# Designs tried in a protein design chat: VH-VL binders against Cytochrome c-554 (cycF). Part 1

No score or structure here was measured in a lab: all are predicted.

Target 1, 133 residues: Cytochrome c-554 (cycF), of Cereibacter sphaeroides (q3j2p2)
Amino acid sequence: QDARQIERMIEGRHGLMTLMAHELGKLGGMAKEETPYDAEVAGKAASNLSALASVISPELFPKGSAVGEAEDSEALPAIWEKPDDFAQKISGMEEAAAKMQAAAGTDLASLQGAMRDLGAACGSCHETYRQKD
Below, numbering starts at 1 at the first letter of every chain, in headers, positions and changes, except where a header shows other numbers; Kabat numbers aren't used for antibody chains.
F, E and O are the ipSAE of ESMFold2-Fast, ESMFold2 and OpenDDE, as the mean of both directions, binder to target and target to binder. V2 is 0.75 times the mean of E and O plus 0.25 times the DockQ between their complexes.
[cut] stands for letters that were removed.
Atom coordinates printed by the task and the answers are left out, and those that the model quotes come from them; centres of patches stay.

## First folded at step 1 (VH-VL)

Design b1 (framework fv_bermekimab)
Fold by ESMFold2-Fast, scan of step 1:
Structure b1 (fold): chain C 133 residues (1-133), chain A 122 residues (1-122), chain B 107 residues (1-107)
Amino acid sequence: as target 1 above (133 residues)
Amino acid sequence: QVQLVESGGGVVQPGRSLRLSCTASGFTFSSYGVHWVRQAPGKGLEWVAAISYDGSNKYYAESVKGRFTISRDNSKNILFLQMDSLRLEDTAVYYCARDKYYGSGRYYFDYWGQGTLVTFSS
Amino acid sequence: DIQMTQSPSSVSASVGDRVTITCRASQGISSWLAWYQQKPGKAPKLLIYAASSLQSGVPSRFSGSGSGSDFTLTISSLQPEDFATYYCQQANSFPYTFGGGTKVEHK
């Protein structure tokens, strides 16, 4: 446990989320038809998202990095109180990201279906483990 | 072969309750959102309720909100609709239907059951 | 709620005819629209999803088009098994809503 290491980990988590949001923005724009569907662009964005999601693990949430314990953290104490459930939520997000990778390059309808699946998995995790703004 | 089979319909008196069931087979039930859609005799389709793949999200038509409760048992591949305070206006064939896409709680209904009739006697 | 208006409510047609059915949403729904076929005494069957995508196993004579608020289902050459009632459905937001239906009947 190192205070500086915890601070860097929180910064790392924020950076990871920012990169994931960038990829999700491209996929979401196409799914909402705000941006023309492009199978190659969608496939690459989904591949990047899957790779980024694979980095998410409990080790990114060291003890002492919760809301109220460290600056700028939004992670609820429930992460450390229910480690098995938290790990299951991470696995669910990884599975949804993998399905997106398989679907995104096929056609718009397949992308749209996978986007809802991914959104449901992300929302379920945030509802339980992330503090609201 | 994907199948959805409804049961539990019948003749009921106004104000009473009925519980409809829909048994799924031929696919991973726990991976799909499922819906109840009804059709009054000689009328069109009316969406009634939906439940997400994991049961965490439930949606209802305004006409049934507060009277109907949707639920599911993923270990038994069964969808339920608990119907309380039944009215003559609830007379219909009730269909269960599957979301087309894995993990969704909405979109399109790619498979439907055969329907179960709910009707009234005075 | 999003209201879905179908036109016509019924159409009389003969085998071989081109049949077009329209559906109008009371607000923009992008391409979040499906078309269903229902035969008497049977459950509906999905024909078209995402406005223009043909469901697996559905004959190519069925096609869908449109985006935003105006949508069309076309049957290029009506077959005997196509006499049925057709419904559009929006999937943009809850509550999901269906059109009133279009009955395609024998002339």
Scores: ipSAE 0.000, ipTM 0.516, lowest interface PAE 15.4, mean pLDDT 82

Design b10 (framework fv_bermekimab)
Fold by ESMFold2-Fast, scan of step 1:
Structure b10 (fold): chain C 133 residues (1-133), chain A 123 residues (1-123), chain B 107 residues (1-107)
Amino acid sequence: as target 1 above (133 residues)
Amino acid sequence: QVQLVESGGGVVQPGRSLRLSCTASGFTFSHYAVHWVRQAPGKGLEWVAAISYDGSHKYYAESVKGRFTISRDNSKNILFLQMDSLRLEDTAVYYCAKTPFYSGSYRNAFDIWGQGTLVTFSS
Amino acid sequence: DIQMTQSPSSVSASVGDRVTITCRASQGIYSWLAWYQQKPGKAPKLLIYAASSLQSGVPSRFSGSGSGSDFTLTISSLQPEDFATYYCQQSNSFPYTFGGGTKVEHK
C-alpha cells in the first residue's frame, strides 16, 4: 500500500529528472557549442524545462522516500530536516529555469549565461539534498 | 568494500538446468535492483534479466523468457538465476551487476559488476 | 527492442591520439546511455552515465556527448591503459541493450 505509493513517487521523480535531463542536454549541447545554436530549438527546450521544473515540490518527497529508506532514492534526510531551506532551493531552480526560458531563444551568449546560472542552482540543491558517490 | 561474487557456472549438456548465484557484500542488498548480463565467448554484452529491490518485479530478455527465472533472498544477500532448458546459445560468462541507489535518470548504469561465472557445454 | 549500433567495430590508434566512438539508437532514448570499458578476461567498468556524466574515479580525458539517438565517446589523448573494448548501453526501456563494441588496439 504505502510502500507502493512511495515506490511510485520515487519512479515519478526519476521520470521527471529524465525529461529535465533531455531538455538540459539540448541546451547544454548548444551552450558548449557541440551542437549549432538554433533559437527555436533552444526556446522550446527551455520552455519545456521551465514547465517540468514547476512540477517540483515537497509533495514529490514523502516521508519514507529517503536514501536508505526506499530503493533507488538518493534523497538525503536533510530534505525533511530543513524543509524551509529545501523549498528555497526549489524556488531558486524555478527562477533559474524561468531565466533560461527568457534567454535561450535570444542568442548563444544569453543561453550560455543562463546555463551557468541553471547549473549552479541545480548543483547547489544536489550538493545539499542528494547523495553523492 | 562493495562487491558482487558469482558462482554456480560449469559445463552442462543441452536441455539440462543450472542455477547461478551472486553474493553481495559491503552494501544494503535489499535496497537495490540487480541484473544479470552475459557475454558469449568473443562476443559483446547481452542483458539477461533484472529484479526489483523487493523481488516484486522481474524483467527478462526475449531470448530467455520462459526458460530463466530470476529471484533473490534479501535475508542472505543472494541473487539467483535459475536456467532451465539450456541451449548452446546460452554459452557465456554471466555477470551480476547493480545500479547505483538512485535508479532513475542517470543511475540506470551498472556501477558494480561481479567477476563473472562461465556457463559452457560439452556433449 | 531498441537496437544500439556502434561504430567503428575496431580502431587502430597510438598513444596520444584522439579516439572517437559513435553509438546510434534505433529510437530516441533521451540521455539514458552509458559507456563501459572492458579489458580481456575482466568485467566491464563504467566510464560515463547519462550520456555525458563522468563516473567518479574515471580520468577526465574520457568524455561523452549526444542526446536522443546519436552519441559519442571521446578519448582526448589515448594512454597505454586505454587499449580495450568499449560498449554503449541504453536504459530507456526494457530490455536494456548494448552496442556491439569497439575495440581500440595498437597500430
Scores: ipSAE 0.000, ipTM 0.497, lowest interface PAE 18.5, mean pLDDT 81

Design b11 (framework fv_bermekimab; at its last look DockQ between E and O 0.74; V2 from the best seeds 0.00; counts 0 for: pae O 8.8 > 2)
Fold by OpenDDE, look of step 2:
Structure b11 (fold): chain C 133 residues (1-133), chain A 124 residues (1-124), chain B 107 residues (1-107)
Amino acid sequence: as target 1 above (133 residues)
Amino acid sequence: QVQLVESGGGVVQPGRSLRLSCTASGFTFSSYTVHWVRQAPGKGLEWVAAIWYDGSKKYYAESVKGRFTISRDNSKNILFLQMDSLRLEDTAVYYCARGDYIWGSYRSYYFDYWGQGTLVTFSS
Amino acid sequence: DIQMTQSPSSVSASVGDRVTITCRASQGISSYLAWYQQKPGKAPKLLIYAASSLESGVPSRFSGSGSGSDFTLTISSLQPEDFATYYCQQYNSFPLTFGGGTKVEHK
């Protein structure tokens, strides 16, 4: 891919993560009891999150889009060194998001329970494949 | 893959001490609360102790409070259970189990992964 | 402490049977309830969390229901590999507590 296409993918995945964080913020606020639990809001947020998670794919991480190769990239070279592991972590994220979608609208405890896997999925991928601040 | 391996069990005399270890791999150990759960022969499960991801909080069952100490070394991915003043009723297989992620504000105190367990018994 | 009363203590069943196990908490625990399966000589395996959420990899024939104080684990059609002991566990508050267990055995 050319530089312009790579930049688009970087912007795309950054935007995707930003939107995911937005939905996660709603769920997290309720899970922490910082905001009152609302099943409808939780369900919608979880649905959105699951949909967004499903968009995560290796296509968003083209070769040449690693830290040091492209501007504004936070993607570590390990992504391309261990493509199978990376794909597995993406699948794990999607599964965790699906669990949240199934749980968030049930009750607060269910939402909190699903947050475990969700957080683990986020952390697992980012710890390995995202540049640390 | 996530793996927990207990060690340190054996035969002990009442009143003595024993230290159990649990070595973790396949996940970011320092990001998880971990627990000890025990099971007496032919009996049910009993939660023993929990330690927060950073060791900042510890919880104990009343039956072991004051006698057992849970600790962890995140640099080595090891969970410990120091058992002092052991009693016959402490006879059990001791499991280490993974608890909730660092989302400590989220109540997820169930156990998604377990070790194979290590047996603690007593000599008469 | 929250006491978890599990019933029955044992149940004899055949392959294909519907099996229902109940767990009652001495006080309200919302949906902070997990179910485990344990086979002889093995560590417990998580089946259900948050009272009704199926753990990844667990067959859909397993389901959990309930909230507050009364909970149910259901195996819609018992399979040969399902003969085991099942435990409920509350995580509403410390100390964490388990039910007494239910052994599902061959009829």
Scores: ipSAE 0.008, ipTM 0.640, lowest interface PAE 8.8, mean pLDDT 92
Fold by ESMFold2-Fast, scan of step 1:
Structure b11 (fold): chain C 133 residues (1-133), chain A 124 residues (1-124), chain B 107 residues (1-107)
Amino acid sequence: as target 1 above (133 residues)
Amino acid sequence: QVQLVESGGGVVQPGRSLRLSCTASGFTFSSYTVHWVRQAPGKGLEWVAAIWYDGSKKYYAESVKGRFTISRDNSKNILFLQMDSLRLEDTAVYYCARGDYIWGSYRSYYFDYWGQGTLVTFSS
Amino acid sequence: DIQMTQSPSSVSASVGDRVTITCRASQGISSYLAWYQQKPGKAPKLLIYAASSLESGVPSRFSGSGSGSDFTLTISSLQPEDFATYYCQQYNSFPLTFGGGTKVEHK
């Protein structure tokens, strides 16, 4: 891919992750009881997160977009070294997001249960495929 | 896949001690609160103890408080239950079970994965 | 401690039957209640968490309802693999407590 196209894809990935973090922050705040639970807000945040997670695919990670290969990238080479495992992690996140979408609008306890699985799925993917601080 | 495997059960005498172990695999053990749950032969389930993901907080059922000590080794993915001053009423299959996830303590103290259990019984 | 009372202690049923199991908490637990299935010689398996949320991989014939102090587990059409003992568990507060169990057995 053209350098310009890789740059735009990295910008797109950052934007997607920022929006997902925004939705996850709302759900997490309620699940930790830092903010009052609101079923409508939780349901909408979960729906948005599920939609955003559905956009994640190996297509967003073209060759040449790894950390050290392109500016501002935090994607580890392992993404391209273990493509089947990376795809499986993405599927796991999609499954957890769908579970959250089904549960978040019911009540606080339902949101908390689904957040446990969502948090674990997100953490597992980051630990393996994102550059650590 | 997630697995929990208990060991260390056996036949004991009243007043003696026994140490149970639970080896975890297939998940990040250090990110979960883990629990011990027991079941006397032919009876129901009884929660025994819990330990937070980092070992900082421990919880015990009143019936075992002061006699049992829960601990974990996150470097080896092992959960322990040190059982002192054993009584006949401690006869049970002891299960280890996975509880809440690390961040925020989501109040999800239900058990999505369980080990197969290890039997603690008395020679009488 | 929060006492959990299950009823009935046993129920005889046939494949295809609708089975309902009730669990009552001695005080309000909101929706902090889970349901488990246990087959002879095996560890319990999570079916429902947060009173009504179905665990991944659990068949849709299982459903949970209730909040506060009264809860129900329903099996809409009993299958051969559903003959087992079922337990409720509150996780509103420590110590965590279980119901006495309900055995679903063949007629």
Scores: ipSAE 0.627, ipTM 0.856, lowest interface PAE 1.5, mean pLDDT 88
Fold by ESMFold2, look of step 2:
Structure b11 (fold): chain C 133 residues (1-133), chain A 124 residues (1-124), chain B 107 residues (1-107)
Amino acid sequence: as target 1 above (133 residues)
Amino acid sequence: QVQLVESGGGVVQPGRSLRLSCTASGFTFSSYTVHWVRQAPGKGLEWVAAIWYDGSKKYYAESVKGRFTISRDNSKNILFLQMDSLRLEDTAVYYCARGDYIWGSYRSYYFDYWGQGTLVTFSS
Amino acid sequence: DIQMTQSPSSVSASVGDRVTITCRASQGISSYLAWYQQKPGKAPKLLIYAASSLESGVPSRFSGSGSGSDFTLTISSLQPEDFATYYCQQYNSFPLTFGGGTKVEHK
């Protein structure tokens, strides 16, 4: 509960989400054909994303770290009100990242198909558990 | 759980109209392209129409172009198919099906979730 | 429009058999091809997307291969629940089109 420890956890999960968004951006750019498909880049981005998703855990969201309770937090109180649903959303993101890891290096069509589920999993969690804006 | 439920099928006379509905739940309907696919009794699958997640683009099979109109109401999570000038060859089970997602994907127009279908047939 | 020619139209097989179904596109479609299973009175079920990518929850005895214009669905060691009709579908371009179907039936 120490305020300094809560601040470090918020900084840590923000960095984690920023790195995940970076890898998602590479995959999304290829999926939309805004950048050329590159199997090696796609495979590495998917591998990195899967590793980053595997680090998301309840310990990154200690009590007292919600928006309005701590500096620079965007985490909604619903995380602590619906812990089973939050855990299910995290599991869904991990599953979608694993599917992307299996598909991204195969070809563009495979990447596009796996991105479909990954985009939906990320959006589902943020709609409920992240402060908008 | 993702759910799609069609309704509005029935027995009609040739030349008449029907409006099919598909009610969606368990997912963010306004984030997906949605389709109608039909299957005549004892026959294969035929794609009928698609509508983009925001309604901005619509595509039709040549066999129904000018007679059928696809539309959606994202505020109520409903997909529609207005079927005008019905013909005997339109006899089929009509399915609604979930297609591509708006964020990060492109050209993923395969169908991961389908409704149970609604039958359109003709009185003899 | 892209025509999808599926063969054979029917296969008579026994549990444990390897079953191969082919699908040919009238134009190149890269890997934008899906396979579905359908049982009587039921909606189709997605098996494979992007020609070779297995949908979640689909048993590993199903596999897809091919790119361009010639594609194959293979069922290794057929199981009792696999007796059904199978369809390919291209999604390279609109209009989206299906193959004519292949009915896999018990000998």
Scores: ipSAE 0.607, ipTM 0.864, lowest interface PAE 1.7, mean pLDDT 90
ESMFold2 (binder alone), look of step 2: mean pLDDT 92; pTM 0.947

Design b2 (framework fv_bermekimab)
Fold by ESMFold2-Fast, scan of step 1:
Structure b2 (fold): chain C 133 residues (1-133), chain A 120 residues (1-120), chain B 107 residues (1-107)
Amino acid sequence: as target 1 above (133 residues)
Amino acid sequence: QVQLVESGGGVVQPGRSLRLSCTASGFTFSRYGVHWVRQAPGKGLEWVAAIWYDGSNKYYAESVKGRFTISRDNSKNILFLQMDSLRLEDTAVYYCARGPYSSGYYLDYWGQGTLVTFSS
Amino acid sequence: DIQMTQSPSSVSASVGDRVTITCRASQGISSYLAWYQQKPGKAPKLLIYAASSLQSGVPSRFSGSGSGSDFTLTISSLQPEDFATYYCQQAYSFPLTFGGGTKVEHK
């Protein structure tokens, strides 16, 4: 409702995605073998990622916070046009993050498999619900 | 007992090709990443290439990219280095080494090395 | 690429001496640093991994320390079999890189 509340929510969403990207960067570096696989570091990064993903819900996307309605928003109107599908995409992301948490501390191959699944879940949500560029 | 044995080195002419082999024994070869490291006469160690345990990921030093190809045959416990377009600066003893991929890229066991040199 | 600077290039020592060799990485590599010993005509041998962990079978007179970008290898009491060239190697990321080597030779 309040323009200031919508702006704070958009800032919160961007902050959440930035922190998730930070954790994903660590896992991705290991998955690509750009940095050595470290079970403790991978496990902690996956645990943090899972905790951050658990905060994602439709509540973070109030009406009026779409691209073109609020400054700095990249959220497409489809979020509010297809709420059930959007909720399903969030559930898929949470499932992928949980699989990553289970796999990341096991070995490199398990991390790599989970990273592919997580990347697909992130991409699927963005393809449908985020403005390109 | 972990053992790595290199073969295939010799005297070559510039621009020609050579294939090195490294035969592994005493451990489960298919569960380890393996590396090639070279050393020019009287010089230090230079990492050349690495291949992941299942052959899906390969890494190369910039100096050999596009000329060298690393590969492995897990059914025969053999690591290969195909060296194309050889140059005088490729003169070195070539070592294969085992690197545990899950705890950092430490080279814990090395072969005896095979010498690659050039004729006049 | 991560550059590894090793010093000194050579050190003259006697049996029983304490020998210290240093290695500096051009960027932070945490504790992903290894030390190798190479004797003339032989392949390198891993002495220390993860900056300070002694490889199985390596005598306790060898020790490593450091983290981030500055690392040290110490031989507390040099033995006749320790006259060799020593190399550090960053194990953090590809391409793997080695220091230039330190030759420990008879005084």
Scores: ipSAE 0.000, ipTM 0.518, lowest interface PAE 19.3, mean pLDDT 84

Design b3 (framework fv_bermekimab)
Fold by ESMFold2-Fast, scan of step 1:
Structure b3 (fold): chain C 133 residues (1-133), chain A 125 residues (1-125), chain B 107 residues (1-107)
Amino acid sequence: as target 1 above (133 residues)
Amino acid sequence: QVQLVESGGGVVQPGRSLRLSCTASGFTFSNYAVHWVRQAPGKGLEWVAAISYDGSKKYYAESVKGRFTISRDNSKNILFLQMDSLRLEDTAVYYCARSYYDFWSGYPNYYMDVWGQGTLVTFSS
Amino acid sequence: DIQMTQSPSSVSASVGDRVTITCRASQGISRWLAWYQQKPGKAPKLLIYAASSLQSGVPSRFSGSGSGSDFTLTISSLQPEDFATYYCQQANSFPLTFGGGTKVEHK
């Protein structure tokens, strides 16, 4: 792919992750009881997270955008070596985000359960397909 | 696949020291907090110690504070428990277990989803 | 330290029975509770986390409920492979603590 297109896509991926981390931080704070549970805030954060997760697709990972191939990339080559597995991991994250959206506004216990599932799905994809800092 | 394997148990005399090891494979060890949990013969589970994913935080049960030291080597995927001033009450099967840490949100949950088979520490008398 | 008290210490049951195990914390732990199953000579297996969330691969006949200080593990229809010892564990604060265990044995 065009080098500039790859650079723009990596910037886009980083931006997406930053916004997702912002929403996850709110949910995580409440789940850990560091911040008081607020059903309205939790519901909105989960809704935003679900919308952001829906943008994640293989399209965001063009060939040539792996770590070592492009500046600032943390994407491991395994993404392109195991495309079907990577797609399944993305689907798992989307499903977990949808469950969070259904649960977060209900009560603290529901949020805590969904947060564990979401964290596991995000972490599984991250551990397999993202370079650790 | 995902495995934790304990080693280093055996027969020991009171007042001596022993070092247990737990080797991780099949997952990214450095993303997990890891724990030592023991079980005396015919008794229940007793949490002993834990170490954070990066080794910066260590936690101990009151019964072992000052006698046991937990440590990890993330480059070798190994967890250690240095057991000093051993007592008869330390007789138990020692399990290694991991708990998940969500690095995106910084959310620790301390639920132990993967366990080793255990290593027996017993005393001669 | 948070003390975890399980009751009963043992229960005699038959296949198909509904089994209920209770766990009480000496202070409030919100939903920071897990349930484990242990078979003789084996390591514990995580069944329930966050008081009510079923661990992946665990049969739906297992369910957890409760918050604060009182928690329950329910097996809706006991199967032959469910005869084991069950433990609760609080994850609210260090030191982590387990309940004394409940042995589910044949009638």
Scores: ipSAE 0.014, ipTM 0.550, lowest interface PAE 8.0, mean pLDDT 82

Design b4 (framework fv_bermekimab)
Fold by ESMFold2-Fast, scan of step 1:
Structure b4 (fold): chain C 133 residues (1-133), chain A 121 residues (1-121), chain B 107 residues (1-107)
Amino acid sequence: as target 1 above (133 residues)
Amino acid sequence: QVQLVESGGGVVQPGRSLRLSCTASGFTFSSYAVHWVRQAPGKGLEWVAAISYDGRNKYYAESVKGRFTISRDNSKNILFLQMDSLRLEDTAVYYCAKERGYTYGLTFDYWGQGTLVTFSS
Amino acid sequence: DIQMTQSPSSVSASVGDRVTITCRASQDISSWLAWYQQKPGKAPKLLIYAASTLQSGVPSRFSGSGSGSDFTLTISSLQPEDFATYYCQQTNSFPRTFGGGTKVEHK
């Protein structure tokens, strides 16, 4: 059960990231003005992203699920070596997602500002804790 | 202090079966993944199989898939490799190897002395 | 599968020489690479893990470098006990794969 839980958690992490990327894609398209800004679409995408981000926790990263320990994992050992820092990165991501939820439905400029904060939070966490492609 | 001791190797005829054992001491066996790595005489190292700390996840090299079965008994600190349908190409010294730790990937920090599997003519 | 190409297959050296061994992965493995030393009739011994971290008890004349796809093991001043075969291994993904080995032998 424990070993199947690790496999399910890795699959769950990948699925969660895929759904978050889908919502980010809609917001990013609008922020870059590749698609017309739509306050309702942006608000819904940001709400979905915030809900998805709230699922991210250290519980999704059990010991044994690091890159090299389990197939398909991209999680670096630093996650388990620096648990307090990793928890802070998760909190920063949740905060950025909440700011996006508050800003996305307001206007394009507000969306663009929140996208910079989100991109920074995602990048900071991945740079430290995710294996490069 | 950490010790891995393989046994069960010997002379076998093609198509027969053999079971290897590896007895571990000096560390908490139930907390680490353990592996089988083989080396044909005069050749390089080839990874064969791996088993997770709790015995639930198993991995095999393509060359042995369907013929070999890895298992462990955490109550006795023993790792097993059941080798069925043995072929001449399975001739090798078989080492058991301990994974360094959960967060370091499959790096092998300790190895046993090896047990030789060979074939009669 | 990730292929590990190790070179050279052998090198002739004298005590005091600097020896360099290279290892190339067929894809990006970040820093997930280990180096092992094997003497005739003995089991391999871990020298370096995570590309550049020395295992406890390994002399400082051994060093590892590299990231991504290209890696190097260096022995800065070869000692008599260093004549052996060296193997790299990627620790990034299954199946675990080793380089072909480099035999460091007497001139």
Scores: ipSAE 0.000, ipTM 0.498, lowest interface PAE 18.5, mean pLDDT 83

Design b5 (framework fv_bermekimab)
Fold by ESMFold2-Fast, scan of step 1:
Formats: sequence, structure tokens, C-alpha cells
Structure b5 (fold): chain C 133 residues (1-133), chain A 122 residues (1-122), chain B 107 residues (1-107)
Amino acid sequence: as target 1 above (133 residues)
Amino acid sequence: QVQLVESGGGVVQPGRSLRLSCTASGFTFSTYGVHWVRQAPGKGLEWVAAIWYDGTNKYYAESVKGRFTISRDNSKNILFLQMDSLRLEDTAVYYCARVGSYKYYYYGMDVWGQGTLVTFSS
Amino acid sequence: DIQMTQSPSSVSASVGDRVTITCRASQGISNWLAWYQQKPGKAPKLLIYGASSLQSGVPSRFSGSGSGSDFTLTISSLQPEDFATYYCQQANSYPYTFGGGTKVEHK
């Protein structure tokens, strides 16, 4: 039931984060010139990231899946204490990902500009709602 | 109140080792890449080494590769430069500088230390 | 390695003058360029990042322009505190490299 649903949801969240990190790593590598800029690769990575970000919703964070309530969870209780703010952070991240999708395939400078906004949106959500290591 | 402070410079003999430190305060050190830049007396700026915010990537100028090692301790807000097999050509003021960036975006080196002088006796 | 060629090596100017310093990269670096000011005995100070973005707290008389391989730093109306050495620096790829510097001195 609920326990199994929570376990699977936490596993799903971790998988989603891993895939998003993979795409973000490609964009970040190009933005900081560790990987040569490639418009097609950047465009595809941005599209994948936007699609993955669209899956993020409060539905992925059922009650009882917080750090200390379920094994392997890093989600802070603040998610359930500040649901409107959490939803706003998700919307901001989704918007930044869409902006990146529009910019990444244009040129390196456009990618770099969008990467700033995307990195800030991802960091803002994690600072507020993820357990610090 | 954002600052970087270098220490560890001094007078050394050729072939010896020296370790420079750079202590950060007033900002979240662990989110910034940090660099070492040197300046020989009366000469221009020369980039020496860089380390990423998380310590995973390190880069060196060809002139110091294999002799210098950059490292950081994010728990203590300290950047290090281990300088081995020192040569007369390493004589310079050594500055540490942070990039004014968030992980994946470069904004320039916006905060610099005061510099620490490395010279040779002999 | 990317070579940064800065010109002129020195320029003599008077207060109120427009000063232009140029920087050329040996290969394309997009906008991965910063400009610094250094006064004798002091650490460098960031003026411009991303080729054209003014650093917070830097006077608006400083401006940067260019992209690709040709860049300029302009001081629209030189003030007494602007007599210093200026450096460009590329961050397109490692190793990072600085230009040779331009000394702005009194006529």
C-alpha cells in the first residue's frame, strides 16, 4: 500500500535526479568550456532536462516520505510545511528549463546565460527542501 | 566582509618546498572555484592553477605542472598550493582569487587576496 | 594555449581623456573575457566580466565590448584614480591566460 508506494516514489525521485544531473552535466560542461560547444547536443540535453523537470510535482512527495520518516529520503519536512512555496520553486525550475531549451541550441553565449538561471533555480529548491550532507 | 587572505610565503632555497594557504571568510567557500595567480617582480599577471568548487577538477599552467599541487578543505574554508622543486623563476607574489560564479558560470575573479611573496635566498 | 595580445603596452593620458585598450585572442573565446585594474603594490580589481558586463561598484565610465577574438576596454573620461595597469584575461579554456598589460600613465 502506502508504504510500498512511498518506497517506490523515493526510488523514482532518486532516478529522476540522476537523469536530470546527467543532462545538466552536459550543459554545464559546455557552459564552462570543459566540453566543446555542440548546438545539437546542447539542444537535445536541454529538451531532455525540460521533459524530466515537467515530471516534478508535489505528487512525487507524499506525506511520510520525508527524511527521518522513510529510508533513503533527503526531503526536508519544509516541503509539507510550505506547500505553496515548494510548488513555486518547482514552477521556477520548470520555467528555467524551458528557457534553457529555447537558448541552448542557439550559440555558446545563449547557453551560458540560460545556465545561470537554471543553476540558480535548481540550487534554490535544494537549499530550501533537501537535507544538507 | 567577503575576503581571501594568503599566508605561507617567504624566503626559500632552490629545490625546496613551500605550502601556501588562502583562508576564505564572509561567503560560502564551497560554491566557488578558486585560482592561484602569480606576478613576478615588475612583470605581468600569470595564471598558475585552479580547483573547482567541489575539488574534483584541478588545472595547472605548464610551467608548474608536476611540481605544484592545488587542493582545498571546504570544511575549513582553506585553499592550498603545495609547491615542490622550487626554481628561481617561481619568484613572485602569489594571489588567490575566487571566480565570481555559481558552479557552472564564470563571472571573472571578483575577490582577490592581498598576496604573499615567495623569494629565494642564494 | 590561448595567447592574449594586449595593446598598447602603455598610453600617456590626461584627466578627461577617452582611453581605449585592445585585447586580441589567438583563437575564438566567445565572451569569456574579463578586464582587471591593478595599482602598484595592490591586488588586481575586477572591472568587466563576460566581455561587456560591468562589475558591481565599478564606475560607469568603464565599458567593455567585443566578442570572438577582438575586445576593447574603454574609459570614457579618465579620472585621477584611473592611472593604473589594465589586464585582459580569457576563461574560455585552461590554462587561463592574461594579456601583457597596458599601463595608463600621466602625460
Scores: ipSAE 0.000, ipTM 0.508, lowest interface PAE 16.4, mean pLDDT 81

